# VH-VL binders against Protein TIC 22, chloroplastic (TIC22), part 10

Target 1, 202 residues: Protein TIC 22, chloroplastic (TIC22), of Pisum sativum (Garden pea) (Lathyrus oleraceus) (q9zst9)
Amino acid sequence: ATLTPNHVAKSLAGTSVYTVSNSDNEFVLMSDAEGAKSIGLLCFRQEDAEAFLAQVRSRKKEFRGGAKVVPITLDQVYMLKVEGIAFRFLPDPVQIKNALELRAANRGSFDGVPVFQSDLLVVKKKNKRYCPVYFSKEDLEYELSKVSRSSKGVGVSQHIMVGSFEDVLKKMELSEKSSGWEDLVFIPPGKKHSQHMQEVIA
Short names: E, the ipSAE of ESMFold2; O, the ipSAE of OpenDDE; V2, 0.75 times the mean of E and O plus 0.25 times the DockQ between their complexes.

## First folded at step 7 (VH-VL; framework fv_ustekinumab)

Design k31 (at its last fold request DockQ between E and O 0.51; V2 from the best seeds 0.00; counts 0 for: pae E 2.3 > 2)
Fold by OpenDDE, fold request of step 9:
Structure k31 (fold): chain C 202 residues (1-202), chain A 120 residues (1-120), chain B 107 residues (1-107)
Amino acid sequence: as target 1 above (202 residues)
Amino acid sequence: EVQLVQSGAEVKKPGESLKISCKGSGYSFTDYWLGWVRQMPGKGLDWIGIIYPGDSNTRYSPSFQGQVTMSVDKSITTAYLQWNSLKASDTAMYYCARRGLWFGDLFDYWGQGTLVTVSS
Amino acid sequence: DIQMTQSPSSLSASVGDRVTITCRASQGISSWLAWYQQKPEKAPKSLIYYASQLQSGVPSRFSGSGSGTDFTLTISSLQPEDFATYYCQQYNSYPRTFGQGTKLEIK
């Protein structure tokens, strides 16, 4: 059996993203590149959403008076996705930079939202394995500094894995029982690992 | 240290049955999938399938489905690959390998291989 | 099934050379690609996972790049111990599939 949508949503709990809504509290949707589907834009930074709002206001007169930036949690976003709403994520440029630095050998752009993971931060509680995944490299490094003597430098980077959030979600959705993907817990930016893990495991 | 130790080389005739083994140590045997890979003489690697020792759940390549059987005895941390009736075309090196987790869902540790020779 | 095609099938090089091996998938596999090294009469050894992540203990002269359908393994400066056969493997979908291999020989 694959992971249930509720399980995936639970793993995403606590992380806020930002989008633009109209006066009726409806999400502003954009056409995809193919013009076939409406896509909601989600920003990991509020400032990016504000920039998006400004663009919307400049292009669409109907949004000049009532449109606003609204926060939404990733678990909520995921549930909307399950219901058929398509979203595109706008990643934090800082994290894109971090991802590219870690992939220095890979000349090119980073596609998607970067996520960071380290096997050194895997924990076992009550005979269950948990693998934290971070949206912030800095947050991961902070946690690594607690478990490793060498918390800074080239040596630490060797223990950091960087991937795309989109890839991870897809794997979770297609995963079989005992695949390990059920172990993932996404750590909200700026939140302490210990606190979030306690909330999720409780 | 993670180790996978496989049984010794086998020389068989067509039609005979065979069961080779792979013993895992140095890690939690029931928490990782274990896979099998075939390598015919002078050829590349063929993915046979994977088995989860915790509950014996299996996934086979369509090419090997019904041709071989994977099993485990978790009490002795051993996995098995079995043929009911060998063919000459089954002559190959067979590797067991541990499947990693998440981004590392590749075969991260390998056994030394078991050479199976089937000839009349 | 996803077909993995490596290029070249064989390559001759000298110690100190920069070596590049390519792997192409018949369909998009994101970054779910691994590279293995196999020496004669030995089991394969994992080198790279998720297209570009170096496996623990693997020398930094090895690097991987690419996403989607086209991938590359690079050895920046070939060492005597690097002469072997290399395989790519996709783990995007089941069944998992390997490339046909690239044999790297001494020139």
Scores: ipSAE 0.903, ipTM 0.949, lowest interface PAE 0.5, mean pLDDT 93
Fold by ESMFold2, look of step 7:
Structure k31 (fold): chain C 202 residues (1-202), chain A 120 residues (1-120), chain B 107 residues (1-107)
Amino acid sequence: as target 1 above (202 residues)
Amino acid sequence: EVQLVQSGAEVKKPGESLKISCKGSGYSFTDYWLGWVRQMPGKGLDWIGIIYPGDSNTRYSPSFQGQVTMSVDKSITTAYLQWNSLKASDTAMYYCARRGLWFGDLFDYWGQGTLVTVSS
Amino acid sequence: DIQMTQSPSSLSASVGDRVTITCRASQGISSWLAWYQQKPEKAPKSLIYYASQLQSGVPSRFSGSGSGTDFTLTISSLQPEDFATYYCQQYNSYPRTFGQGTKLEIK
């Protein structure tokens, strides 16, 4: 029994991304490289969505007065993707920089949305283990500083792994219940893991 | 420091039973899957399977299903690999290894190995 | 089962050389690939996870690249302690599978 879409969506609760809606409250879509597909842009930073809105307004009169940036949660995005809506993420460039720094020997681009974990942060709740996965490296570093007396400065980053959010989602979708992957929880930027887990695990 | 300490080398005859051990320390034993890997003399690495110490849930490679049994005693943080009836072809080095989490879902820490020799 | 094929099976090199080892998966595994180093009479140790990420304490002369089916381990300037056997392993699917190994020897 692989994990259900609703289970995967629950792991994403509380994280917002930003997109542009038109005056009819519909998401503004863009064509892919071939012009054959409509694809929605989802920005991890509101300011990037605002920049996209400004660019769209400069090119198209129809968006001048009615188009706006709107938030949408990643769990809702995931369910729309399950229903067949195509999206592209625009990651937070600070987190891209963080990801590239952790891959010191690999100076190319980082593909996808970076997420961060540390096996020094394994939390037991209700007789189950969790290793939370963060969208913000800085939030993970804060939590690591609380549980490790010897972790200071760059030493904290030595315990941080990074990878692609999209690959993690795909892995969860293919994973069986009882594999341990059912326990993965994403931590929204700006949240403490204990607060978030209390809200979603309860 | 994560450490996996395995039992010592074994010399056995075909048909005998054997249970080798792997004791974990320096981490929460019940929070990580533990795996076993075989290395036949002069050969590469064969994935045997993994066991979750929290509930003894297992997953075996098809080529080892029915050939060995993995088990755990979480009260002493120890995992076991057991044969009911050894064959000469079971002669190999056997490693235990901890499976990490998510991006680290590979074997991140290894035991020193247990050499099992089955002489006909 | 996903078969992992390493190339070459062995190679000889000198200290200071740049060495590349390849690993090919029989089907797509995204970036769920690990590299291990094993010295004689020792357990393997993890070098690289997630295709390209260095494990803690691994020297920066090691690097990994690739995604999908084709992967490469590179040692930019070979050191005496790097002579060993190297294994790739996919961890995309069960059963986990290893490549057959690449023996890196001096000279």
Scores: ipSAE 0.648, ipTM 0.835, lowest interface PAE 1.5, mean pLDDT 85
ESMFold2 (binder alone), look of step 7: mean pLDDT 91; pTM 0.920
OpenDDE, look of step 7: ipSAE 0.878; ipTM 0.938
ESMFold2, look of step 8: ipSAE 0.555; ipTM 0.798
ESMFold2 (binder alone), look of step 8: mean pLDDT 91; pTM 0.923
OpenDDE, look of step 8: ipSAE 0.878; ipTM 0.937
ESMFold2, fold request of step 9: ipSAE 0.514, 0.441, 0.490; ipTM 0.790, 0.762, 0.776
ESMFold2 (binder alone), fold request of step 9: mean pLDDT 91, 91, 91; pTM 0.919, 0.917, 0.917
OpenDDE, fold request of step 9: ipSAE 0.900, 0.902; ipTM 0.946, 0.945

Design k33 (at its last look DockQ between E and O 0.50; V2 from the best seeds 0.68)
Fold by OpenDDE, look of step 7:
Structure k33 (fold): chain C 202 residues (1-202), chain A 120 residues (1-120), chain B 107 residues (1-107)
Amino acid sequence: as target 1 above (202 residues)
Amino acid sequence: EVQLVQSGAEVKKPGESLKISCKGSGYSFTDYWLGWVRQMPGKGLDWIGIIYPGDSNTRYSPSFQGQVTMSVDKSITTAYLQWNSLKASDTAMYYCARRGLWFGDLFDYWGQGTLVTVSS
Amino acid sequence: DIQMTQSPSSLSASVGDRVTITCRASQGISNWLAWYQQKPEKAPKSLIYYASQLQSGVPSRFSGSGSGTDFTLTISSLQPEDFATYYCQQYNTYPYTFGQGTKLEIK
């Protein structure tokens, strides 16, 4: 059996993203590139959501005065996705930059929301391993500095793996129990590793 | 240093049983999946399957399901691949490899291989 | 099973050449693609993981690109030690199938 949606949602708990809602607290949807599907936009930065709100207000009179930026947690978003609502994530440009820097050999574009992992930050509790996954490279590096003597440089970067949040989610959904993918824990930006891991694992 | 050391070459006849080994060292043996790969003479790599030494959870390729058995002995950090009845077609190099974690769950460390020759 | 098709099956090149090997998956595998190098009478060696991430210790002349179904391994400037057989492997869905391999030979 594959991971349950509830399990995946739990791993996403605590991370907030931002979207635009109308006066009825409904998601303001945008058309995809093909114009065939309505998609909700989720921003990892509030400022990006604000920019989106401004655009919505400028283009659609019906949203003038009633639309607002609202926070929503990724676990909630994921449950909505499970229910059939499509979302597109707008990543933090800083994290895109970080991701591209780590990929050094491929200076192309990064597709999706970067997430960062390090084997050095794997936590073992009750004979089970958990992998913290970070939305912020800086947060990961901060934690690495606690466990490694070398907090900066090529040596540390070699221990950082980059992936797409979207890919990871899909992988989790496809993975069976006891595959290890159930042991991923997404660390909210700015959240202490130890605290969040304890909260999620408990 | 992570090392996987495999047992020596085997020469067998069809119908015989065989168990080859792969000993892991330099890392937490029970925390990493181990896989097996077959390479027939002059051919490519065939994914046999993986096993988690921590609980002996296994995943087999459909083509190898029922043909081989993966097992581990945690006490000596050794993984095994076994045949109950060898075929000539089982002649190949067999590699064990450690599977990395999550984003890097490729085979990151490999054994030196065990050559298995099955002939009448 | 996901079929991985490499192209070409064999390639002749000279030292200093730019070499490109492609791998196509029969279905979408996101970025869960690895590249390996195997020299004769040796075990495979990991080169690239997650489509484009360089394995530790691997020279920067190696690079991976692609997503979904089409992937590419590139050697920017071929070195003598790079003549080998290369394999792609998807690890999106079990079984984690390999490509048939690309033999890179010296011209």
Scores: ipSAE 0.866, ipTM 0.935, lowest interface PAE 0.6, mean pLDDT 93
Fold by ESMFold2, look of step 7:
Structure k33 (fold): chain C 202 residues (1-202), chain A 120 residues (1-120), chain B 107 residues (1-107)
Amino acid sequence: as target 1 above (202 residues)
Amino acid sequence: EVQLVQSGAEVKKPGESLKISCKGSGYSFTDYWLGWVRQMPGKGLDWIGIIYPGDSNTRYSPSFQGQVTMSVDKSITTAYLQWNSLKASDTAMYYCARRGLWFGDLFDYWGQGTLVTVSS
Amino acid sequence: DIQMTQSPSSLSASVGDRVTITCRASQGISNWLAWYQQKPEKAPKSLIYYASQLQSGVPSRFSGSGSGTDFTLTISSLQPEDFATYYCQQYNTYPYTFGQGTKLEIK
C-alpha cells in the first residue's frame, strides 16, 4: 500500500523550522483569510519567526514577556499534521530566488517551499537506495561539485531539479511502496548528506 | 539503453483468451513500475493500470478493473496483459510503458505496441 | 477520476508558427502533468513532465507552463517533424488519465 506516516516523518528528521509559542508552550495560531480556521506559521528562517513574534507582542498583551520563538523539526510538524493540525510554511526568500532562476526567466512566482534534487546524487548504503533532497540549493551545488571534479557552478545547475516540498509530501503520502518516493531523505540546511544519513539511518 | 519489446499482433474471435507480453531490458526491471495503455483505432490513450515487478502489486483504472489482468515474470523480465474472454470492443493497440521516478514519475519509455484485433 | 480536456481538438499551422495547446484538469493536480507526442503508427514519446520540465533530448522550442488546473504546451517555432498528435496526462492521482488529444496538422 501507500507509505506510512512514520516513514514520511523519518525522511524529514533533523530539519528545523521556527514558530512562536505562548507562555503555556502552545503554538501561536493565526486566522486564515476567511477567519474560519487557525493555522500555525512555520518559518524556515529564524529571523522571520522573530519578526512575527514582535508583531504578536505589539498587538496582544497576553503574549508580552511570555511568548517566544521555538524550533520544531519537520518530522514533528508532520506528525502534528497527521493529527489534524494545520500549518503554513514561510520559505527562505533566498531559496525562492534560486527556484525562480532554475525555472527560467519567463516564470512568475514560485508556489510553496522549494526543494532541490539531482539524479547525479543517489546514495547507496546498507543495500538501500537513498535520494537526498535539499532545502538549500547551495548545499546541493557543493555536493555536486565533489562528484564532478571539473564542473563549475553553471554546469552544476544544469543537473538540478527544483520542485515544491508540498507537492513532494503529497505524492509521498499517495504513493505505493517501492515507487521510489520511499527513497527520499530531506537534508537539513548546512549539513553534509553523509553526516545526516549516518545520524538518521537506523 | 532502456527497451520495451512487445509481442506481435493478434487476431482473435470474441470469447477467446489472450495474453500479450512486454519484455524489458537495459534497466533494473524490478526497480520500476510498468504500465499498460490502450489506444482504440483512431482514438486517444486510455490508462489501463500499473504493476510493480518486485512484488506484483497492481493498480487498475476503474474502467479496466475486472476486464483484464496484469502480471509479471521477473525471472525473464517480462510483463503480461491477459483477457479471459475477449470482446470486439477490445480491438485496439496496447502499449506497455515504464514509469519513471520522483518528479519524472510518468511514462518515460514505451514499447512499440501490440495490435489486438477481435472480430467474428 | 480526473477528467483532462484539451483545446483545440485539432489545428492547422505552418512551419515557423508559434503553436499553443491547452489542457484543463477537472480538479487540482498541482504540477503533476506530462505532455506526450505521438506520430502516426508510432508509440507516444514523453516531451514534458512536472508541467514545465523538458525530457532529455527534447528540443528547446517545446515548453510547458501552468499549475493547478490549467496547463499549456507551446512550440515556439514549428518544425516539419512537429506535426503529430499531442496528449496531456495527469499523474497526481490514480488513474493517471490522458486528455483526448490535439492533432497538429500541416496547413
Scores: ipSAE 0.618, ipTM 0.812, lowest interface PAE 1.4, mean pLDDT 85
ESMFold2 (binder alone), look of step 7: mean pLDDT 94; pTM 0.955

## First folded at step 8 (VH-VL; framework fv_ustekinumab)

Design k35 (from k31 with heavy chain N57Y; at its last look DockQ between E and O 0.56; V2 from the best seeds 0.00; counts 0 for: pae E 2.2 > 2)
Fold by OpenDDE, look of step 8:
Structure k35 (fold): chain C 202 residues (1-202), chain A 120 residues (1-120), chain B 107 residues (1-107)
Amino acid sequence: as target 1 above (202 residues)
Amino acid sequence: EVQLVQSGAEVKKPGESLKISCKGSGYSFTDYWLGWVRQMPGKGLDWIGIIYPGDSYTRYSPSFQGQVTMSVDKSITTAYLQWNSLKASDTAMYYCARRGLWFGDLFDYWGQGTLVTVSS
Amino acid sequence: DIQMTQSPSSLSASVGDRVTITCRASQGISSWLAWYQQKPEKAPKSLIYYASQLQSGVPSRFSGSGSGTDFTLTISSLQPEDFATYYCQQYNSYPRTFGQGTKLEIK
């Protein structure tokens, strides 16, 4: 049994991303690499979306007067995806760097949006397990500092796992019963773990 | 410390039944999947299947479906692999292993293995 | 089923050598790839998960790379204790499948 779209969406609640909309509040879509499919661009940083807006304005005259950066939550984005709208995420370069640092010595490119997880931050409530997943390594490290003897550095890093958001979503969508993927809760950047967990679990 | 301890070596004849065990300790037994891996003499690793001790949900490799049965006894944190009728081709080392969670969905801890020898 | 093919099946190397082992999947498995080390008469030991992340306690001389279908395990400077058989394993889909193994022998 795979997770329902509503379950996945709920796990994504509270995280804001940014995109560009036109004067009619429609997402500005771009052609994929193949030019066959329209894709919406989503940025995890507002400044990246602003840069994208600038590009759109420079390339498309029709957007010069009415286009704007707008926030949208990941749960909303996911539901749109379920409805058939394709999106591409632009990750935070800082988090890409963090992800690469956590990988073994071979530094390469990181495909997708980095997400971070630690078993030390897993919580149980009413015999149900919840695993927080962070978009920010720094946020995760902050929480780890509360539960771990190690403050920072290698000691903390060894407890951090990294994956791509895209891969994680696919796993959730294809997850089996008791696979663990149903346990994931994505923590919005800058939000306290305990607060968000309570909001999502409630 | 996470530890998986398997039962001792078995010497059997074709047609006999067998049940080998894997006892987990040092972790929440019901929260982690356990898997079984076969290694024939001088050969590679064969994924048999996995079982979730919490509710005994199982997933078998098609190659092993109907050939073996995985089970668990939660009260003693023990997993089992059993044959109803052994074949000579079942001769192999059998490992139990704990499956990690989420990003670490690999076999992170292994038992020492149980050697099963089936010969006439 | 996803087939995992390792290359080479065996290789000889000396202490201090840089060693590279490859693993190819018959279809895309993203980064859901693990590497294991097995020494004679011992159970396998996990080395790398998610294609490039080291398991706890694994020396930094081990590294993994790749995504999609092609993956690589690298030992930057071979140590005496590294002579063993190495296996890749995909955990993208079921059934999980292993590579046939690569035996690393002393030259």
Scores: ipSAE 0.852, ipTM 0.930, lowest interface PAE 0.6, mean pLDDT 92
Fold by ESMFold2, look of step 8:
Structure k35 (fold): chain C 202 residues (1-202), chain A 120 residues (1-120), chain B 107 residues (1-107)
Amino acid sequence: as target 1 above (202 residues)
Amino acid sequence: EVQLVQSGAEVKKPGESLKISCKGSGYSFTDYWLGWVRQMPGKGLDWIGIIYPGDSYTRYSPSFQGQVTMSVDKSITTAYLQWNSLKASDTAMYYCARRGLWFGDLFDYWGQGTLVTVSS
Amino acid sequence: DIQMTQSPSSLSASVGDRVTITCRASQGISSWLAWYQQKPEKAPKSLIYYASQLQSGVPSRFSGSGSGTDFTLTISSLQPEDFATYYCQQYNSYPRTFGQGTKLEIK
């Protein structure tokens, strides 16, 4: 009765990340910290993937004319992970800074990809409840400022919670129907939740 | 602002029935789970269960399954905890609390509590 | 059911002390752990969510850490208003379960 991989993947629809492929359409892989296995690098910012491409081209001549940055959607990444492919995310540094500013404990590091959520934002479409989770704190702040009663000086950040994208995915995989976790939808950077909900809820 | 206002203290005898209430305001009552917590005198917190006011779906701690009934009347944004036959061991403070979302899937707002005393 | 065991059950400390309270889960719960503060005759108040994230309006002297099975709540410099009982709660699995509590008293 746990949520299926397809359900989790659907919650990720519309978000792209970037990686480097060679001319043979193969992802450029790295060794993990132990050197035991190869891990693909997935960048939330295209510019970070372009910087990685430049470094790869500098070190390996065979990549100089054929390697390229390619987009891949997070729902596709999730399904590849279900098939056993290992990836490492390179988060947007702005979002790491945002996450660190929200947490007091263990300041100086945040493990994983930050995602942001507010208990003030619940959307209903076709009699179904959805709760958006954002990759961009700024996008959440934009939506929250439209519904907040912060005219009394209450900042919108007081209603923002942060956690690890990877932990959320694992929690969803372990969650049963009617737990509430089936209602979670991830919002791509740069999109309003209303626009995104229209695109993913046909 | 989110408020949960509970009904007043109760003094009952063993075998009597009881229904205590928790009225939510300042938020969309049907969009958040609401839970109940027991605290026996001088003791810690016992999770009783949660109810989703949107469809009245419930989930109980095994320790309380069959011992109490949770319900809601969403037309007046009120949740209830009910006993068919009270026992002296039911003497405790009872809190209602709102369950937050995802990272806040814990109790973020609490009622003031309802003291239930069951004695002969 | 996941059992939550707090240590110590009670603790006596002076204003200005660094206080650490621990909570151990009987099974892995990732970071799905909350900390509550309860003052006498009052309802509990949420302090920490997701093991280490501070609730809004909670003083920065409070912090949480840990993942998996072992968690800590730390008060970096104890204040008189911190006299209370502290509870951890796992929210990884149903039923939700609380630790038995740690009563923090002023020396």
Scores: ipSAE 0.534, ipTM 0.787, lowest interface PAE 2.2, mean pLDDT 84
ESMFold2 (binder alone), look of step 8: mean pLDDT 91; pTM 0.918

Design k36 (from k31 with light chain S31N; at its last look DockQ between E and O 0.56; V2 from the best seeds 0.00; counts 0 for: pae E 3.1 > 2)
Fold by ESMFold2, look of step 8:
Structure k36 (fold): chain C 202 residues (1-202), chain A 120 residues (1-120), chain B 107 residues (1-107)
Amino acid sequence: as target 1 above (202 residues)
Amino acid sequence: EVQLVQSGAEVKKPGESLKISCKGSGYSFTDYWLGWVRQMPGKGLDWIGIIYPGDSNTRYSPSFQGQVTMSVDKSITTAYLQWNSLKASDTAMYYCARRGLWFGDLFDYWGQGTLVTVSS
Amino acid sequence: DIQMTQSPSSLSASVGDRVTITCRASQGISNWLAWYQQKPEKAPKSLIYYASQLQSGVPSRFSGSGSGTDFTLTISSLQPEDFATYYCQQYNSYPRTFGQGTKLEIK
């Protein structure tokens, strides 16, 4: 059997994104203003969601008093996507820049939400292996600088790999138990992996 | 320094058994999947399967399921590929390789290869 | 199983030339593609992962591009040590599958 939706969602626990909801707690999409209730923009930065709220209020009078920025965790987002609800992410532009610096030789743009990983950072807890995957390259660099001695003459970023969050999720959905992909844990920006794993792993 | 050192070349007759080895060093042997790849003379690469030394969990290519057995002795950091009854068509170079993690979920370090020749 | 088809099967080029090798998957594999270099009598060496990311220590004259089903390996300025056979491999799905290889000869 492939990994269940609940397993994938659990790996995403603790990371918040921001969106705009109407007074009925329904998400609002900029491109579909005529009462479409199942599509929304998910921002990794709160300030981007506030800008979206301002745009929504300017576009439609009925949203002025009832529309608001709300946080939603990625595990909740994932379960809504499994149920068929469509969302679009707006990534943190700092992390897009970080991703382009790692991929720039081969592509002029980065599709999707960047996530960062290193095989130098594998955590074992009670004979189970966990792989922390980061939304913030800086957080990963911090952790690598504490444990890596392999960086002779060059920085720790040589050991950082980048890919698309959307590709990773799709890969996890297609993966069987005991494939190694069940070991992934996504680390929220600003958290240490040890703190996060203490909170989400029994 | 990650190294995979394989056992030496083998010359066998059809119907004989064979067990070749791959010893890993310079890394935590139980933390990485290890795979096997076949290369027939003058041909490309065939993916045989992978084994996780931590719990001996395996995944085989359907083409090789039931034809070979992968195993591990983690106490001596050694993986094995075994045939119970060799065929002439098993003549090939066999590589072991370490599987990387996630975005690097490909073979990042390779053994030197073991040439197996089956003829009488 | 996902079939990987490389072209050309063989290629001759001069030092300094730009060389391209293509790889096509029988179904979409997103960016889950690797490129390997194999010199005669040696094990393969990983060059590129995730379609376009260079392995540590690989010269910058190597690059990869493409996504989905069509992928390209490029050597921007061919060097004598680049004589080898090149393989693509998908790692989107099990079983992993390799292309049939492209043999690069230096003229």
Scores: ipSAE 0.457, ipTM 0.768, lowest interface PAE 3.1, mean pLDDT 84
Fold by OpenDDE, look of step 8:
Structure k36 (fold): chain C 202 residues (1-202), chain A 120 residues (1-120), chain B 107 residues (1-107)
Amino acid sequence: as target 1 above (202 residues)
Amino acid sequence: EVQLVQSGAEVKKPGESLKISCKGSGYSFTDYWLGWVRQMPGKGLDWIGIIYPGDSNTRYSPSFQGQVTMSVDKSITTAYLQWNSLKASDTAMYYCARRGLWFGDLFDYWGQGTLVTVSS
Amino acid sequence: DIQMTQSPSSLSASVGDRVTITCRASQGISNWLAWYQQKPEKAPKSLIYYASQLQSGVPSRFSGSGSGTDFTLTISSLQPEDFATYYCQQYNSYPRTFGQGTKLEIK
């Protein structure tokens, strides 16, 4: 058996993303690259969503009035996905840079939303394992500095693994019991590890 | 230090049964999947399957399903690969390996291998 | 099953050379690709995970690239200890599958 949608959604709780809605509080959808499917754009930064709103207003007269940037949590987004709504994420450029630096020897592009993980931050409570996954490399490094003797820099980087949120999400959806993917907890940017873990485990 | 130590080389005849072992140490044995890989003489690596010591859940390659049996004794942190009736074609090096977690879902630590020779 | 095809099956190179090995998957495997090194009469050693991430202790001259179906292992400057057989492996789905291997020999 694979992870339930509710389990996946729970792991995503607390992380806010931003999108554009119309005057009727409906998501503004855009055509995909092929023009065949409508996709909602989600931004990890509010300023990116604001920029998107500006573009929408310039291109579509019907959205010049009443359109606004609205926050939505990833667990809510995931549930909408389960219901058949397609979304595209716009990653934080800073995190893209961080991801590329960690990949070493490849100066190409990074596809998807970077997520960061370290085995040093894995915790066990009540005989259950939890693996925090961060959207911010800086947040992860901050937590590592509290548990590791290593100073910030190359030493710390050796303990950081990077992947794409999209890949991780797919793995979770397809994973079986005891695979380990059920252990993941996504840490909202700027949120303290201990605080979020308590909220999720409770 | 993570370590996987396998049992010694085996020389068997066709039709005989065999059970080889892989002992894990230096890590939580029940928290990691353990896999087996076959390498026939002068050939590449063949994924046999993996077993989760925590509950003995298994995943076999279709090519090896019904041909071998994976098991574990978690009390002594040991995994086993067994044949009920060996064939000459089973002659190969057999490696056990630990499967990592999440992004590192590869075989991150390997045993030294067990050579199995089956000949009449 | 996902088939992994490596190219070339073998190649000869000299110390200091830049070497590239390719691996192609029969279907998309995202970035769930690993590279292993195996020396004669030794167990395989993990080099790269998630297509481009170096395992701990692996020299920086090793690098991985690619996503989807096409992947590449690169050794920027070949060292004497790098002569070995290299394998790619997908861990996108079960069963896990290996490439047929690439034997890197000294010229």
Scores: ipSAE 0.890, ipTM 0.940, lowest interface PAE 0.5, mean pLDDT 93
ESMFold2 (binder alone), look of step 8: mean pLDDT 91; pTM 0.919

